VHH binders against q9p7j3. Designs and how they scored, part 10

Target 1, 174 residues: q9p7j3
Amino acid sequence: MILPLFPETQVHVFVYENVSNCAAIHEQLISQNPIYDYAFLDAATILYKKQVYSAIIRALEDRRDEQMKTKTIHSEVILSLSPKTEISSAFRQFSMTKKSKNIVVVKIDSKLTEEEEFERLDKLVEGNRVEFSDEELQKLIDFKVLKKNYKLDPSTLENPLASILSSIALRGYS

## First folded at step 13 (VHH)

Design bc7
Fold by OpenDDE, look of step 14:
Structure bc7 (fold): chain B 174 residues (1-174), chain A 122 residues (1-122)
Amino acid sequence: as target 1 above (174 residues)
Amino acid sequence: QVQLVESGGGLVQAGGSLRLSCAASGRTFEDYTMAWFRRAPGKEREFVAAITWSDDSTFYTDSVKGRFTISRDHAKNTVSLQMNSLRPEDTAVYYCAAASYDFGTPTQYDYWGQGTRVTVSA
């Protein structure tokens, strides 16, 4: 897909459930396998499409403004999900781990169509692809983790979208 | 900032063993994934082995599996690479590296040692 604010940048987002090889994927990340040039997120930490898009947009803005805090656009996406400025904390909060069961995969600067990118990624992930939608994400979310990551309280938990987006947008301003 | 210093390299004949060591200064290794890389003559630097900070999980490139063992000493802020059954193709400069995070994207190693030379003769 193309984001309106970044018409020259193609972005793809995929959701997988019941992934059996997260540990193997982790091994490839540790080994710096360039085939795995994605942002791998734990789906348990993602509730909304807008949450993901907000992080992507912020990462792209940071790149545009030459203010990236991390070395790659994909790592900047992971950082951008967090209300915290500490990079290691952001990764611990939102990234896929070897214990993850469900994941969200983000590709920035893709040169392929969505279908072509899926075919490529499907060779790397052993799981079931599901629709990237709020409905499907709601089935995979861990609300305990979500509450912890964004410090949600009873007053914001009923409609956490605004709080999440504010946290992403205002990171480093409080 | 973290400073890494490798030691233990040298000349060894095929089938022999070496133990490399990496010592850190400045910051502790407590929150860092540690790794070994190598660069052979005329080749690009390649991943060899890593050990995670979170649970001491170990990873190896295929060509060294069963022959090399990576380990760390948290108390001494050191990481080691035991190299057994060495082959001429293992000849390279070996580098120690550290990363503050290792999930989500291909791992970025922010700190590097100066390297130690390993030469394996036929």
Scores: ipSAE 0.826, ipTM 0.915, lowest interface PAE 0.5, mean pLDDT 94
Fold by ESMFold2, look of step 14:
Structure bc7 (fold): chain B 174 residues (1-174), chain A 122 residues (1-122)
Amino acid sequence: as target 1 above (174 residues)
Amino acid sequence: QVQLVESGGGLVQAGGSLRLSCAASGRTFEDYTMAWFRRAPGKEREFVAAITWSDDSTFYTDSVKGRFTISRDHAKNTVSLQMNSLRPEDTAVYYCAAASYDFGTPTQYDYWGQGTRVTVSA
């Protein structure tokens, strides 16, 4: 897919449920295997498609403006999900871990079609691909985790999207 | 801020052993994963081993499994690489590296030592 603000940047997002090999993926990340150059997010932290796209847009804006805090665009997406500026807390809160069961995977600057990128990714992830949609994400979210990550109270839990998007957009200004 | 200084390199005969050490120092140490990489002449750098701060889980590239052991001394803030059954192909400059986050993307090792040279002769 092409984002309107970044028409030359191809982005793909995939969702997997019931992933059995997150520990093996982590091993490959530790060794910097370039085949694994994606952002791997824990789906328990993602409620909306717009949450992911807003983080991608924020990361791309920071890259364009030479204001990235992390070394790669994929790590910048993980930071951009967080309402805080501290890199380690963002990764602790949003990244796939060895124990994750469901994941959202982001590829930025892809040179491949969605199906071609999926064919590569499917060799790496042992799980069931589901549609990247609000309907599927809502089945995988952990609302206690979401509430903690974005400091949502009962009123914002009724309409959490606006609060989440504001947190992503305003990081470092409030 | 983290500063890394390697030591323990040198010349060793094939089949021998060597222990590398990396001292980490700086203002604050938070949840770092420590790793060893190596670069042989004419080659790209290669991951060798890593140990996580949080639970001391260890990771090794296939060519060194069973021969190398990574360990950490939290009190001294050091990491070591015990290298046994050395082979000429282990000849390289060995670098200590540290990352403050190691999930979600290929690990970003932000801190590097200057390296220590290991030469393995027949």
Scores: ipSAE 0.598, ipTM 0.820, lowest interface PAE 1.3, mean pLDDT 87
Fold by OpenDDE, fold request of step 14:
Structure bc7 (fold): chain B 174 residues (1-174), chain A 122 residues (1-122)
Amino acid sequence: as target 1 above (174 residues)
Amino acid sequence: QVQLVESGGGLVQAGGSLRLSCAASGRTFEDYTMAWFRRAPGKEREFVAAITWSDDSTFYTDSVKGRFTISRDHAKNTVSLQMNSLRPEDTAVYYCAAASYDFGTPTQYDYWGQGTRVTVSA
């Protein structure tokens, strides 16, 4: 897909459930395999499509303004999900680990169609692709983790989206 | 600021062994994934081995599996690479590296040592 404010940047987002090889993927990340140039997120931490898109947009804005805090656009996406400024904390909060079962995969600056990118990614991820939708994401979310990551309380839980987006947008300003 | 200093390199005959060590200063390695890389003459730097911060899981490039062992000493704040059954193709400058996060994306190693030279003669 193309974001309106970034027409030159193609973005793809995929959701996988019942992933069996997260440990193997982690190994490839540690060894810096360039084929794995994605942002791998734990789906347990993602509740809304807009949460992901907001993080992507913030990362792209940071890149545009030459204010990235991390080294890559994909790492900046992960950082952008977090209300914290500490990079390591953001990764621990939102990134896929070897213990993850469901994941959200983000690709920035893709030169491929969505289907072509899927075919490429499908060779790397052993799981079932599901629709990238709020309906599917809410089946995979861990509310305990979500509440912890964004410090949600009974009041903010009435409208979690607003709180999440505010946290993303105002990181470093609160 | 984290500083890494490698030691233990040298000249060894094929089939021999060496033990490399990496010592850190400035910060502890409790939250760092540590790795060894190497650069052979005329080649690009390549991944050799890593040990994760989360559970001390170890990973190796295929060519060194069964011969090299990476380990961490938390008390001494050091990482070691035991290299056995060395081959001429293992000849390289070996670098210690540290990453504060190793999930989500291809790992970015933010801190690097100066390197130690390993030469394996035929």
Scores: ipSAE 0.879, ipTM 0.930, lowest interface PAE 0.5, mean pLDDT 94
Fold by OpenDDE, fold request of step 14:
Structure bc7 (fold): chain B 174 residues (1-174), chain A 122 residues (1-122)
Amino acid sequence: as target 1 above (174 residues)
Amino acid sequence: QVQLVESGGGLVQAGGSLRLSCAASGRTFEDYTMAWFRRAPGKEREFVAAITWSDDSTFYTDSVKGRFTISRDHAKNTVSLQMNSLRPEDTAVYYCAAASYDFGTPTQYDYWGQGTRVTVSA
């Protein structure tokens, strides 16, 4: 997938249900295995496609402007999901953990087609791929976690997407 | 800022043991995943072992499994690497490293020690 604002950057997003090897993936991340160069998100924290895209766009903008706060584009995506400026907090809020069952995986700067990338990723993730859609994401979301992460209240829950996007866009400007 | 200082390196015969220690100053280890890396002469730096901040889970590179043990002392703000059954190929400078987050992406270790030399003779 190509984003209009970043035509030279290919992006792929995958959703997996019932992932059984998150702990094993974690081990590879800790060991800095380069073939695991993705952003692994906990699907319980993601409600909309636009939430993910907004974070990706924010990260790409930061990179373009040489203003990344983290060391890699994928880590910047995770940071960009958070309304907070603290990197560790963002990771704790949104990243996959060993306890995660469902995950969203983001690849930036892919040189492969979506299918080719999936074939590679599928060797790393032991789970079932589902469609990257709002419908599927809504089945996986934990609203308690979502409300906590974005400090949603009854008023903002009337339009949670707007609130989430505002939080992402205005991080550091509140 | 976190400062890491390694100790415990030295010369040991093959089959021997060493215990490396890493002490932090300036900040607590409670929220950091700690790791040991090593760089052998003429080789690139490689991951050896890590212990997570969340639940003290441990991970090892295959070549040291069953021989090395990483542990953490929260009270003393130290991380240790017990190295048993040492081999000549374990000869390297060993570095302590710390990361404030260890999930989501390949872990970035932001703090590094100066290293301690381990030499294993045949």
Scores: ipSAE 0.875, ipTM 0.930, lowest interface PAE 0.5, mean pLDDT 94
Fold by ESMFold2, look of step 13:
Structure bc7 (fold): chain B 174 residues (1-174), chain A 122 residues (1-122)
Amino acid sequence: as target 1 above (174 residues)
Amino acid sequence: QVQLVESGGGLVQAGGSLRLSCAASGRTFEDYTMAWFRRAPGKEREFVAAITWSDDSTFYTDSVKGRFTISRDHAKNTVSLQMNSLRPEDTAVYYCAAASYDFGTPTQYDYWGQGTRVTVSA
């Protein structure tokens, strides 16, 4: 994606299916291993590329405007996916857990090309990389989780993208 | 908001034991992952051990595995670190820390105690 207001901020997004080592990754996060400085999302919560990019843009805008609520840009992406302002709830709803099977991984402020970053990440994640595309994401989503996370009702289920993007953009203003 | 108070530090000879305690207070403290960090003179703080809010899973840095045990008393809202077979390199100020989330990114420990000093003499 092109980030016109953030021309020096390199972003990479990766999707992995059939991940077998989420518990081991969790251990590294708990101990603050800096090699694991990514946002690890549960793919069951992500339906669209634009959902992820909107959260990234919101996090970068909040950083630019000195309005971040969390300590790192990666944690701010996780918060930014949520329609709620409570940090713990956002992480419970969107983060990879030790029981996750498929994940979306975001790196912001990367100094590496996509393939160089992939080489590093592939040493950490035991799973199969798939394309970051709406087609692949739709195979991994849990629609019950999506509906709950964004409080979608029948009128919004036919076009959930607009409701989801509005929730991300308007968090904290209502 | 969470407040953390450590106790139990002191002087001990190598091979000895100490038990550190951390009392936690606050309306949402039961939703926190609790950890111990330590800082030796001239060094950065390092992770020692953690216990998760969700299922009491425990984690340890390699240098303390088998010697230190973290435990949590939900009724008393305390976290303890039992330190056995102490070595001079365990000498440090030990800090209790809390994080309101422990997945998705390297954990942000937002709340810290004032620290308790542990000195292990040869």
Scores: ipSAE 0.578, ipTM 0.809, lowest interface PAE 1.4, mean pLDDT 88
Fold by ESMFold2, fold request of step 14:
Structure bc7 (fold): chain B 174 residues (1-174), chain A 122 residues (1-122)
Amino acid sequence: as target 1 above (174 residues)
Amino acid sequence: QVQLVESGGGLVQAGGSLRLSCAASGRTFEDYTMAWFRRAPGKEREFVAAITWSDDSTFYTDSVKGRFTISRDHAKNTVSLQMNSLRPEDTAVYYCAAASYDFGTPTQYDYWGQGTRVTVSA
């Protein structure tokens, strides 16, 4: 995908269900294996496509404006999902863990087509790819986790999208 | 103000052992993943070993598995690297590093020591 405001930046988003090797992926992340340079998100925390796109846009805007708080664009996406500015909290809340079962994977600055990137990623992730769509994401979300991460109250649970997106867009960065 | 200070480097003959230590000051790193990296002459810095904050799991690059052991002492706020069966290829400056997160992307180690030199003579 190409975002209108960032026409030179190719972005791909993939969703996997029933992933069996999150612990093995974790090991590769710890050692900084460069072939794992993605943002691996826990799908239990993602309800909408727009949630992911808004975090990507925020991360790209912060990169453009030299306002990034983390060292890579992929880590900045994870931070950008959070309503809070504290980096470790964002990663604890939104990242894939070794016990995750369903994941959302983001690649920014890809030099590959979506199909080529999928072929690479499919060698790394042992799970079933599903469509990146609100329909599929709604099957994988944990609403208790969503409510906790975004501090949603009864008034916002009826229409959580606007509250979530405003949290992402308006979180104070500098 | 956070500082990581490595110690224990030196000259050792091949087959020997050395124990590196990393002391953290200014704050407790109990909730941080701690790691050792090394930079050999003319090479990029490379991962050696890590111990995670979440459950103290340990990880090693393949070339040191079975020879090196990472451990942490939570009471002393230190991380150690026991290096056995040293080889000339292990000659490097060894750096202690810390990260406040250890999942989701390749880990970004935000805090680094100044390094301790290890020289392994043939």
Scores: ipSAE 0.557, ipTM 0.794, lowest interface PAE 1.3, mean pLDDT 87

Design bc7
Fold by OpenDDE, look of step 13:
Structure bc7 (fold): chain B 174 residues (1-174), chain A 122 residues (1-122)
Amino acid sequence: as target 1 above (174 residues)
Amino acid sequence: QVQLVESGGGLVQAGGSLRLSCAASGRTFEDYTMAWFRRAPGKEREFVAAITWSDDSTFYTDSVKGRFTISRDHAKNTVSLQMNSLRPEDTAVYYCAAASYDFGTPTQYDYWGQGTRVTVSA
């Protein structure tokens, strides 16, 4: 996928359910295995495609403006999902953990087609690929976690997307 | 800035034990994942062990599993590596490292110690 505002940057997003090896993936990430150069998100924290896209765009904008707070574009995507500025908090809120069952995987600056990237990633993730759609994400979301991450209340829950996007956009603006 | 100071290295015979320690100064280890790496002569740096801040999960490279144990003292801001049943191939400079996150993407370790030399004789 090519984003209109970033035509030179190819982005791929994949969703996996019933992943059995998140702990193994986690270990590879901690050990700095370069073939795991993705952003691994806990699907339980993602409700909308636009939520992911907004985070990606925010990260790309930060990179463009040389304002990244993290070292990599993928880590910046994870940070960008959070209304908090603390990197560790953002990761705890949104990143895949060893206990995750369903994940969203983001690749930035891909040199491969979506299918090629999938074949590559499929060797690393032991789970079932599902469509990257609001419908599928809605099946995987944990609303308790979502409410906590974005501090949603009954009033903001009427339009959670707006609240989420505002949180992402206004991070660091207090 | 965070400074990491390592200690505990030395010469030991094969089958022996050492306990490495890493102490942080300047900042607390709050929200930091701590890890040990090592660099053997003529080889690239390799991951040895890590302990996450989030849930104190421990991870080890295969060659040290069952022999090495990483642990953390939250109150003292220290991380230790207990090395048992040492082998000559464990000979290396061991480095302590700290990362502000522990999952989601390949971990970037922001702080590194000066290293402590471990020599295991046959």
Scores: ipSAE 0.723, ipTM 0.878, lowest interface PAE 0.6, mean pLDDT 93
Fold by ESMFold2, fold request of step 14:
Structure bc7 (fold): chain B 174 residues (1-174), chain A 122 residues (1-122)
Amino acid sequence: as target 1 above (174 residues)
Amino acid sequence: QVQLVESGGGLVQAGGSLRLSCAASGRTFEDYTMAWFRRAPGKEREFVAAITWSDDSTFYTDSVKGRFTISRDHAKNTVSLQMNSLRPEDTAVYYCAAASYDFGTPTQYDYWGQGTRVTVSA
């Protein structure tokens, strides 16, 4: 898809459940295999489509404004999910790890249609693609992790969207 | 600031062994994923082995599995590459590298040593 504010930038988001090869993907990231140039997120940390889109928009705005803190747009998306500015903490909290079971995969600056990008990604990920939707994300979230990552108190945990989006938008001001 | 210094390179006969060491200065290694890369004459730098920050898991390129062992010594603040059963194709300059995070995207190794030369004769 194309975001209205960034008409030159094609973005794709995929969700996989029951991924069996996160350790193998991790190895490819460590070895700097360029075929794996995506942002790989742990789905246990993602409750809403808007959470992901807000991080993508923030990363693209920071790139446009020459305010990126990390080296690539994909790493900037991972940072942008975090309520805090520490880069290493954001990666520990939101990235896919070798122990992850479900993942959200983001591709920015794609030269491919969604289905073409899917065909490439599907060769890399051993799991079941599901719809990128709040319905599917709700099935994969770990609310204990979500609460910890965004410091949600009991009153916000029932309907945490506004608190989460505020945290993403206000990073660097608190 | 982290600085990486490799040592242990040299000339060795095929079938022999060599141990490379990488010493870090400036701060402890324990917050870094450490890796070895190598560059053979006329070729691009390639991944050899890594040991992760998070749990000391190790990874190896296929051509060195079973022959090379990466290890970390937290007390000495060093990372080592034990290379056994060396072959002429292992001839390369070996580089130590470090990254402060190692998942989510292809790893950005921000720190590199100057390299140590390994030559394996037939």
Scores: ipSAE 0.559, ipTM 0.792, lowest interface PAE 1.3, mean pLDDT 87

